# Ledger of designs, part 31: miniprotein binders against q9h3h3

Target 1, 235 residues: q9h3h3
Amino acid sequence: EDGFTAEHLAAEAMAADMDPWLVFDARTTPATELDAWLAKYPPSQVTRYGDPGSPNSEPVGWIAVYGQGYSPNSGDVQGLQAAWEALQTSGRPITPGTLRQLAITHHVLSGKWLMHLAPGFKLDHAWAGIARAVVEGQLQVAKVSPRAKEGGRQVICVYTDDFTDRLGVLEADSAIRAAGIKCLLTYKPDVYTYLGIYRANRWHLCPTLYESRFQLGGSARGSRVLDRANNVELT

## First folded at step 3 (miniprotein)

Design H10
Fold by ESMFold2-Fast, scan of step 3:
Structure H10 (fold): chain B 235 residues (1-235), chain A 109 residues (1-109)
Amino acid sequence: as target 1 above (235 residues)
Amino acid sequence: TKRVLIISDDLELAKRVMELLFSRGYKVYVVSDPEKALRYAKLKNIDLVIIISKDEELVRRLIEELKRLGVKVVVITDDEELKRKLEELGVEVFTSPEEALEYIKKLLE
């Protein structure tokens, strides 16, 4: 998110959400089909706008896997956006607490663990591990960005249904680590994404709530999770 | 490698238990939702479930379901009356994470 304005990042996110998605939906597709689907659509080879040399000839916004129990509930995003405009006009302070309350009021509670990886085998392997964890029921839903025309890192997003449920957020972190993921993870509530809160935001808000780092000790497994705002270790 | 599932409504206590288990090299899952917990126990090779709660009804329901699945269960609670009741049912109950860890090490290592 470095090097872009909030407006540019919001426009890119909107375009990706509006373009078609490649989805493995475990609610309607047998788990036995997953490995073939992953082989057909490795994220390092799926291109954002399509080309003859990739698995896709048409634009792809996201590659996603939905778990068997996944029930999409984005909440009242329209009401959230209207309330956000009113809040900005009101002169009331814009703080993490105010955004949290806005999110609760409009039921926009989902959030996500983010990992950024360069295109290649490591990305495809990490995505396959996450996708299997989703289909097996340890995670609810995940998506990965396709390869951009200019290159750069791709992002895997692993969603939880309620960012205010800290135990649920930590549960997802544990499941990601159990899938073999060792890279840095950061956690961002979807309300921040919908409202355009990125690194260089006007209100000086920290764009992520948690950071997870893999433990490298010989007997230790899992991760060290930090609450970024309060500088408190949760694990 | 051993897999432990923590079902808790107490964030701070769950964090403490999780830290102890990570130090032993166990794979740890933490769940606040009972339905997710039962699904993990059914679909994963969970070696042990730790229940952290003072809610007697919730604890009894979870124990009943997990026993049907053949999964070993321990409870951590500082409610002495609940502890006595659960021990009468043959459930392993501890009042501190440190005491539970010593039992868990003997069970899983």
Scores: ipSAE 0.000, ipTM 0.101, lowest interface PAE 21.5, mean pLDDT 80

Design H11
Fold by ESMFold2-Fast, scan of step 3:
Structure H11 (fold): chain B 235 residues (1-235), chain A 109 residues (1-109)
Amino acid sequence: as target 1 above (235 residues)
Amino acid sequence: TKRVLIISDDPELILRVWELLLSRGYTVRIVSDPEEALRWAKELNIDLVIIISKDEELVRRLIEELKRLGVKVVVITDDEELKRKLEELGVEVFTSPEEALEYIKKLLE
């Protein structure tokens, strides 16, 4: 999110979604093949636009793992975008409640936990842990960005079906922590991504709903989850 | 941590109630499907169900089923007539989320 305007971030995200993905699909591929696939395509080495010295010679938008029970449902994104344009031209106030209502109306309910890591062993190790949790059924689906030409942090996205389902969101956080992840996590509903809500947006909306911090000590969950808008701990 | 389930067909009221409960650290699940709500109330050790609706038939059915499950129920509705009728069933009914939250804090602690 840092370093670019919302327009640049949205354009880059769209390009990545449209470029080819490297996918391990547990619905059709035996779990025994995962370790070989992870070794072949470590995210720190897969390049965004291809490189003779990398695992890929052609552009790669995302590296993804689909769980056995994964059933994609993006909702009515076109209807959401049309309603958003109408709302903006109407002059009506744009609030978190209005966006939530649009998401519910158009069934655009998915969301994701985000973690940003520098290219290297720690990124590859974190991704391997997440990928195994997906294949084992503890998480439903995840993806990680390839390495950009300029370098910079890469992002791992771990999806949940319904951002209004707090228990499901917290269960995903718990599974991420159980996979050995200790870095900062933030949760963003896909409706915000589709509508281009990033930091410093003109409507002053908080771009993420939750923040998870790893807690050292005797926490049963292994993390502290905060509502970022109200700065209040959930559990 | 206390678990609260919200059943509603009103997105604006859902958000207001959700924000108030979130500020108090409660774990909240939101559903619009009554059958899913009844299943989760039984399976997830739900402490409280909040029903936000003006649909009298739906609210009465949910109260009956949740009472059978032994789950505590609170109703939020801006319909004054419905409030009077539902209070006769021995359930707590509020016209504002803020008033409901004060009651909920006492109920769950």
Scores: ipSAE 0.000, ipTM 0.101, lowest interface PAE 20.9, mean pLDDT 78

Design H12
Fold by ESMFold2-Fast, scan of step 3:
Structure H12 (fold): chain B 235 residues (1-235), chain A 109 residues (1-109)
Amino acid sequence: as target 1 above (235 residues)
Amino acid sequence: TKRVLIISDDRELFERVYELLWSRGYKVYVVSDPEEALRWAKELNIDLVIIISKDEELVRRLIEELKRLGVKVVVITDDEELKRKLEELGVEVFTSPEEALEYIKKLLE
């Protein structure tokens, strides 16, 4: 797993959030400029900590594209963290249901479809497809990690506003597939990220709510989406 | 917002320390090597560096360089002999992440 635990990867992602981002903001930038921006900042070439030989000389945490209708809303993350600490201290059971309720109470509802790809043409091509879907209005917002110092896979995150809105989550999956993405996708609510809950956590919680697998053949093409918590096929 | 940099070679202690800091709303940076830690401390507004390691030579070198940069340092280790030696350098050393967090809150809040 590239030598990192899920907790370590999340800590690095949090650190990346604090560094400068390279952003194409469709709210203020004409869509006609997207292709030039993508050519200038291919994620396989943008380095995490800067390099005179790369497109960036300074650290870059994320490369992001904001859709024309995008309106940031992270909810009450501080209130969520305080409530989480109180829950742990209370001795009450920590279950998916209790975390879902904390997320709803504090309006920390965003989530994301994740795909992990090795640096190279396939990553850059996948990102370009996702970025175009965002600018064209099929997706709200997306970001991709820059190239790590030691190499390894990069991640594309495609966000939805509300992880409890199944229709919205499925619509985002469809748009990702329409953009030509065929790899495995996993959907994770941001509440788990903010609380530091990852794979192999002490509470035995699964932070992945949905999986999407590309489907070839049969009468139709698309994806199979599994609700992992309920073990139910949604599509 | 306070910025904390962690450099660790002990995954279990790292995970506990990270969770405690994040629950307090600190901005946490994680680095995998000593050169990167020194670069981040120099180039960013890092308020505190937490070193989680039993490698005496590495820890001593990091402490000396970070002190030269004027950055506050805390060490977390379960090696009592190493703790004794490091305290002679005027560095705060803890064996418990929970105790380290209480000190860090006092230092940064």
Scores: ipSAE 0.000, ipTM 0.106, lowest interface PAE 19.4, mean pLDDT 79

Design H13
Fold by ESMFold2-Fast, scan of step 3:
Structure H13 (fold): chain B 235 residues (1-235), chain A 109 residues (1-109)
Amino acid sequence: as target 1 above (235 residues)
Amino acid sequence: TKRVLIISDDEKLIKLVKWLLEYRGYEVIVVSDPEEALRIAKEKNIDLVIIISKDEELVRRLIEELKRLGVKVVVITDDEELKRKLEELGVEVFTSPLEALFYIRKLLE
């Protein structure tokens, strides 16, 4: 264990969501402004709680880029939470299939590809590539965590509208790879985030649905994507 | 090392506030009993007390006693009326745990 519980991860996520975000919104800002914005706010330099000498003096929860067609839809999270409490007391097994059904019933369908990178040039370069893909319309929306005071890896989240839409998930993976990203990617549906399914959860569920590994020309594909729950290769 | 005492019986808010403070390197002590809290504040070197409550009578009594001990006090409550009343007494009150944390950071660092 790394010293975190599901409650600590949920508290961190809640705190980040409540703090101000630095947003490049392509719905209202010309694409020509993106490079200057990226230079002003590289994620390796933006600090979580603000610091003299960093780009921000005040706290920042997330750094985000919204695509031109971005339209947020969280679904019925309250209904999801109520159904989750009922499921936990029902005696039924808690499985990926059961959680999928809850998500579909309550229209909590969004999900995200995750990549974890150490602060530095590679993180900033990866984020710039992702941000450009979002503004150019190849991806819908993305965000990256600011630098924590204790250090550690930062996370880039690239969202898709529907985790049950395999083609949409795979198209996002392809766009991430086309942006030059070669690290391991994992895909997590937002329903898992809302219900506190993190690493070392008490139901022993894998906290992600898919993983993507870059292929260096071996298969002529950009990546191999695996459905982790069913151990089935999608590409 | 800065030492913070949390007085509350709200387990959810206790976990959030405690985690945020410990993340910043502060030592955190949590108590739900007001008498035990006052004993700890008197007997230990406490830099700050955080009261998480909607109970006006309880909060006012704790503030009065803690001020006598010379300990700094911050209140977290989702009651806007209570916030306004306590601010008139010169006490820092927040309806957001994160805003309280920003204030605490500036106060103790």
Scores: ipSAE 0.000, ipTM 0.141, lowest interface PAE 14.5, mean pLDDT 80

Design H14
Fold by ESMFold2-Fast, scan of step 3:
Structure H14 (fold): chain B 235 residues (1-235), chain A 109 residues (1-109)
Amino acid sequence: as target 1 above (235 residues)
Amino acid sequence: TKRVLIISDDELLIKFVKKLLELRGYEVIVVSDPEEALRIAKEKNIDLVIIISKDEELVRRLIEELKRLGVKVVVITDDEELKRKLEELGVEVFTSPYEALWYIKKLLE
């Protein structure tokens, strides 16, 4: 039942977006306060719906860090969703190219590198590294999910402003690796997320454009990046 | 705890809406039978009824009965002509489930 899983993922994503976020905003907060904020809100301990034994008593949808130069540009998500509904009714083929056109038309260009880690020290350490890279200007913005009630992996999302800018996407990957991250990374445009297109979708579309695997060679922090859409290695 | 009644036979929309409401801590009851839905609305403390249907006759009847019970009603339908007609009854009607859920959040929280 692939459709059922997709609906669950869409509902969980919307609920998280609707709930309050814990934000460190480097545009208005001194960088010297970051370490204290990270110690107060380690993602392995922040609970999704609040718990007296956790740092939060109220629900938290996301834990986020905004870089000093971050300029939010979510585009016209409402127009995107309306156009998507019209496209589904039109009988036109639904392809990666069609979604790319919709995203460009409505300026919904952001995308993200995703990493999934089990709750614990390794997650908190990875998040701290990413957060520092954001505050220091190597990355623009990132967020991490709180700990789910059911348990399971948490996700760190590192955003780029334009998924059609391949060089920018690759530069973000390099910065993530420079921050000490060694786990598998996958890159997904936000247009797929806003339209509820996950792994199990009726159109059999792959929402993942890139995959990055850590490679330790010559002491250089590098990665092997695969273009999933064209099945081509980029590095 | 807020209690929401969903009246629908649309399996995919039911799964999406029910899961989202449950994640927000709401108690959700789903029924497809109109008479059972009206019984539940009378006998349980229901804060909101969500009707997901394209059946104009059924939706109009449910709106009339639920208004008599003083229960808040929201309709989700992908039929824009039906939406226009139902809005004349003073109910909130959405063609987008996403817009409906943002409205419901504002209404109940």
Scores: ipSAE 0.011, ipTM 0.436, lowest interface PAE 9.1, mean pLDDT 83

Design H16
Fold by ESMFold2-Fast, scan of step 3:
Structure H16 (fold): chain B 235 residues (1-235), chain A 109 residues (1-109)
Amino acid sequence: as target 1 above (235 residues)
Amino acid sequence: TKRVLIISDDEELIKRVKELLESRGYEVIVVSDPEEALRIAKEKNIDLVIIISKDEELVFRLILELYKLGVKVVVITDDEWLKRLLEYLGVEVFTSPEEALEYIKKLLE
């Protein structure tokens, strides 16, 4: 079942990435147009595959906002995948440290804070807050999934450029909280996604490095961050 | 005079680090209680904090609080896992007092 689940998740991720995206690119579009764009494309109302029974509906893979300074760099994903196949056939131990080293060697360093919300005004409000933070320069880039199924949750992904830079990851958490976000956040390096490593895997690897929980009136950061790999509270 | 705060409960390592630093003319303050250590870092002009501990949770909590205060931190540990995690935070980590001393002289002198 774990293999089946991983295959389904990998196929779904590939399809979303290959389908057209709705993008607000602050590098080429004035910030003054953001509010109109957010009103035109609220994620709770944008469907993954269009209306039922309509053959003319175009698929939407992601809704994204690029910051003015955003410079995409996915690294050498093909080299990473080839090295992963070689590692599996070698019989060597497969650990978080081994994956970290493969990611560094192939420059596949990006990661993301994830939040899962039900379709509705709270999702749209959260996305608007994140989008404004990206356009204002507090975050680099973010995307949100379209609505795929009735009652299914949607995901907002907020990216950082280097998952090995813990301070940078924590700074992104602070910026998300400053944008008014109070829900549970989890942080996942893209290396795990590219290798098809999800929650349940035969390597017993935890693809989630951190969890962030909002805390009212406590920390100056406004959140409690847990290192999931080592089960240690950082804040 | 440079002031160094040592946060540790390891009596042998405390003695060794303290003797090395005092031989260089540094003022050394030693505490084992985290809350007391943070109070001293806030109230006194501390040039450097040295953390020596096997308690990973304690080390990370102290580093995050000390970063808020803008104080330079060095960690001494022989725990390979803790060393790698601290390197991710950009923290200077050493396996022995003697190695740390070479860096400390560069930083403080």
Scores: ipSAE 0.000, ipTM 0.093, lowest interface PAE 21.4, mean pLDDT 79

Design H17
Fold by ESMFold2-Fast, scan of step 3:
Structure H17 (fold): chain B 235 residues (1-235), chain A 109 residues (1-109)
Amino acid sequence: as target 1 above (235 residues)
Amino acid sequence: TKRVLIISDDEELIKRVKELLESRGYEVIVVSDPLEALWIAYEKNIDLVIIISKDEELVRLLIEFLKYLGVKVVVITDDEELKRKLEELGVEVFTSPEEALEYIKKLLE
């Protein structure tokens, strides 16, 4: 009742997207400056709405690192939303395949690997590893949420250009694991975010497409990746 | 032409507010999904947003985002305590569509 519904989570995420971002942009900044930037803005200390005792006095929506080749493309989100309304009005079945087709038609293809970590050294260390992988070219772009007023876990998002490109999704997972990340990862296409597909959605769709679990050994990749929609192990 | 975005899931109030605004020649867009509403406000040139909700947390989040975009916000609610709290944030709050329309006409015309 005071908690967050899917609608509240969506509104909060949009507010964060519109607030100022702290960005290390490898397209215009030498890689040698990354370590100093990471030390200045550890995500466990950067506060969402600013605080005299934190690195920021003003609100920060996201802390992001852009790779040298990063080129943002959100596609035709308006066309996607119009088609979604038409689909719902038509009474046709709403399935992962239908959503995939809408995303392809409207070029809304980006997606992200998500990891949730408690504020502290492990979060800051994980973010530093991801940021270095982005600047070195193993990943394209990533962002991490600042610390919320109430506390709780923070999220690291590692983006890929095309959620339908399974090899690209798996390559990103491999790079995340190579950066030393051992926690559970889930992959969500941005089309699900735009259409409000969250944990408890009325269409009973799985809110994530892939899941990655760390392996301590015996696996050449260091992780097991499951395709949640088809219930098929990819690695 | 002035564009007004209505964020609500109250079908009766939506119909009533929409009718009043369209009679004045305003272009009206109605959404119930907050995420869709924020994207529309960001992407389209929206002159005014009307929020019809009793959910204080949702209303506060929407106001914060819309204030950042520089979009004027009006709230319609019959909750007197919520009205008092929102007015402290500099938000215009009304208890009826007719009352809100008089203010909106002065703002947009």
Scores: ipSAE 0.000, ipTM 0.136, lowest interface PAE 19.1, mean pLDDT 79

Design H18
Fold by ESMFold2-Fast, scan of step 3:
Structure H18 (fold): chain B 235 residues (1-235), chain A 109 residues (1-109)
Amino acid sequence: as target 1 above (235 residues)
Amino acid sequence: TKRVLIISDDEELIKRVKELLESRGYEVIVVSDPYEALLIAMEKNIDLVIIISKDEYLVRFLIEWLKRLGVKVVVITDDEELKRKLEELGVEVFTSPEEALEYIKKLLE
């Protein structure tokens, strides 16, 4: 069955992006209001399509927090897609390096740390920690998925503005760990999403560039970060 | 025996509250991790939960979950703004362990 194919995932992502978002925007809202907002909209209770018994009666695609200095920049996505079609037609090898260069050329540089958690207190606590880090300026922007009818895992996405800036990616990981997050983290550039590159793609590319695992007591960063493409430890 | 769960990372206040409760013959369980605290409240027969924190989000969130479990909650905090907000929600809030103990005795005994 095709329910979990790339087409299904793309359709669900588009629907979520088009539906209304619940946003705490630190650029226009005082930081003192954050704790009340988090208590009002815990992601384990906010429903994807609305329910009178939940905090929302109307559909919610994402729950997001924007930092005070956040400035969105998606780059030239249309130019990226045109260049991708040309690349496939050219017969040139499709590698992580080739995609990296394509992303740089078209300024499609954003990426995100992903964590998947079951609905419940642990998810809501993790989100609260991330949201505070965003409002306090240690992270730029983050979002979390609402609860689906099926009760599957929810995802927290913590964005960085440039996936080629390894220092920036590692600084975001450190801030996530400082917020008390101990689960597995994986980092995916948005260029892979725009080009429809998911697990088990025909080019044998791993869409995950970095992986972070929490370490008890020993690490200066509280984690060990691996570059998945080159199989090299970054710390 | 009455069983009381303390949720806090404030070692000084934990010790003070624990000593007061144990002197009354209550069984005291202490946890600092909120998630672990909810698991204990679900698995064990807890008569009362005491939250010692200045973190508004954590306190409000724990109260919501504990109310669903049917467990009575008391908050100890010296944050006057947090106390005012929680009292508006009908939550029992105290600024000292000794003050809270008088209420707890009436509730549990």
Scores: ipSAE 0.000, ipTM 0.281, lowest interface PAE 14.6, mean pLDDT 82

Design H2
Fold by ESMFold2-Fast, scan of step 3:
Structure H2 (fold): chain B 235 residues (1-235), chain A 109 residues (1-109)
Amino acid sequence: as target 1 above (235 residues)
Amino acid sequence: TKRVLIISDDEELLKRVFELLYSRGYEVIVVSDPEEALRIAKEKNIDLVIIISKDEELVRRLIEELKRLGVKVVVITDDEELKRKLEELGVEVFTSPEEALEYIKKLLE
């Protein structure tokens, strides 16, 4: 924990989701236009609330790239919430396994690899690599936060369709590493977002399922992936 | 922590409203079944119920029963005729989740 409350983190996420997004949609835009779009909207320069001196004068919640085959599927969020309420009133233990079962039953399966980087060249370079991987078809969809405060870290989120598909999660990790990313990555299922699992949550659950660390000369993927819930190395 | 119950038959609008409320730190409970919603309103000490529906008969019934329980109610609908009718009952009605959130913040914070 770094001193943030779950409420503060959730409030920031909501505000970002509701403000306009800057989107490169490969389903309708030629791949040849990506480099110009990346140059126009580098995440280190796009401001959260707009500034006449930045690329945007209006608020921007997220900068996103949609792959050519991207098709969102949220699952049965209503059924998930009803089952969550029943679980809480039952008095039964709330564990990663129980939440996984709820997610599978209600088809709320998407998740994301997260990386946090300081504003600057390294962030912009990392985002460009991820965006190209999405447009080329190695990743499905990604987004990056705009610059909110001087010195504050920004986050890149790389989504996968099914957090229970270990192979798919690991393939996304491999594609991120192939794009030149060497920083720590953590994987969070969207079911945790819908159910309010953040840092310092009331159930004392780890808010991420997987952790990926770059290892020079290690696996063919260039990383060690740990299943945090079961404490098992996957690489 | 404030508890908000959402009853919805519109999945897209539900997702937008849920994300707005959850990020403010409210405890958000979502149900699709009206009978389950009324049960939860009685058992869970709910601070606010949000109804997302164009079904006039359903909305009116829920408002009557929730009002008897002393629970505050907000309706979100893009049906202008329904909005006018519900406002006559003293119920707050909004067409956008963002406008509803500003009202809810004043009400609960």
Scores: ipSAE 0.000, ipTM 0.094, lowest interface PAE 21.9, mean pLDDT 79

Design H3
Fold by ESMFold2-Fast, scan of step 3:
Structure H3 (fold): chain B 235 residues (1-235), chain A 109 residues (1-109)
Amino acid sequence: as target 1 above (235 residues)
Amino acid sequence: TKRVLIISDDKELIWRVLELLRSRGYEVIVVSDPEEALRIAKEKNIDLVIIISKDEELVRRLIEELKRLGVKVVVITDDEELKRKLEELGVEVFTSPEEALEYIKKLLE
């Protein structure tokens, strides 16, 4: 009744990406308007398909904030998909290293820190903190899912330009922690999303590269980061 | 603007159907959760529902509920046995998105 397979999750993500987005674009909108925009579109109240009594009457796939210096570069996603199909039919082993190589070859380098929160005050407060960090320049871009399911969690995605740039990934983690976020974070390269690498995938790959836990004292950066692919602590 | 609801968890077929319908200027909503789909069909002005599933019991239940709401339903399936059973219910059934598009254009335009 609710077995979410990798195909199911990929289909839902594709549908959300294709539906309209609510965007605060700091490249064209004054930073002074952010607080009013956040009050108008709290993610716990914005509904996926629009409902009476919600801020939106029409479908919303994502709620996003673009930073002043944000310059989207999705890379060659079409070339990536073609190469992935060829790889699957070739019989060659599919590993984290092979996926990394495909991503580099096709310049599909972006990735994101993910946090999952239940609808409510904590989600809205966390999103507001992230949005302000984006507009102030500590983060480049972020998005949050609308409320689509009774009792289901929503996800905040905080993007970095290059998942192979470990220092950049860790700097984004630090900025998230500085914004007051204390929940578990996981990092997923967009190449994994494009290729449908989710929990329980057929290649038995870990669906995320990094994991960040808030450190209760003793850490100068405020968190402990684990490299899931190599099973090594980075902090 | 005409609004189409797609109920499916078939990634390949969803992508093909979305591309075809949006190229015609239709508004498209995609859901995989049957409960959410029925809520949307009830609460929104939906002109057509497209069901893409091989789960016969689920498809039959969705058709019955949607007919009660007065919404037009189309099913896409390559299962000949399921197709014949669904045609007995007076539902339009097609084997591909491209085949269904010609019917949908006539229905909505």
Scores: ipSAE 0.000, ipTM 0.313, lowest interface PAE 12.6, mean pLDDT 80

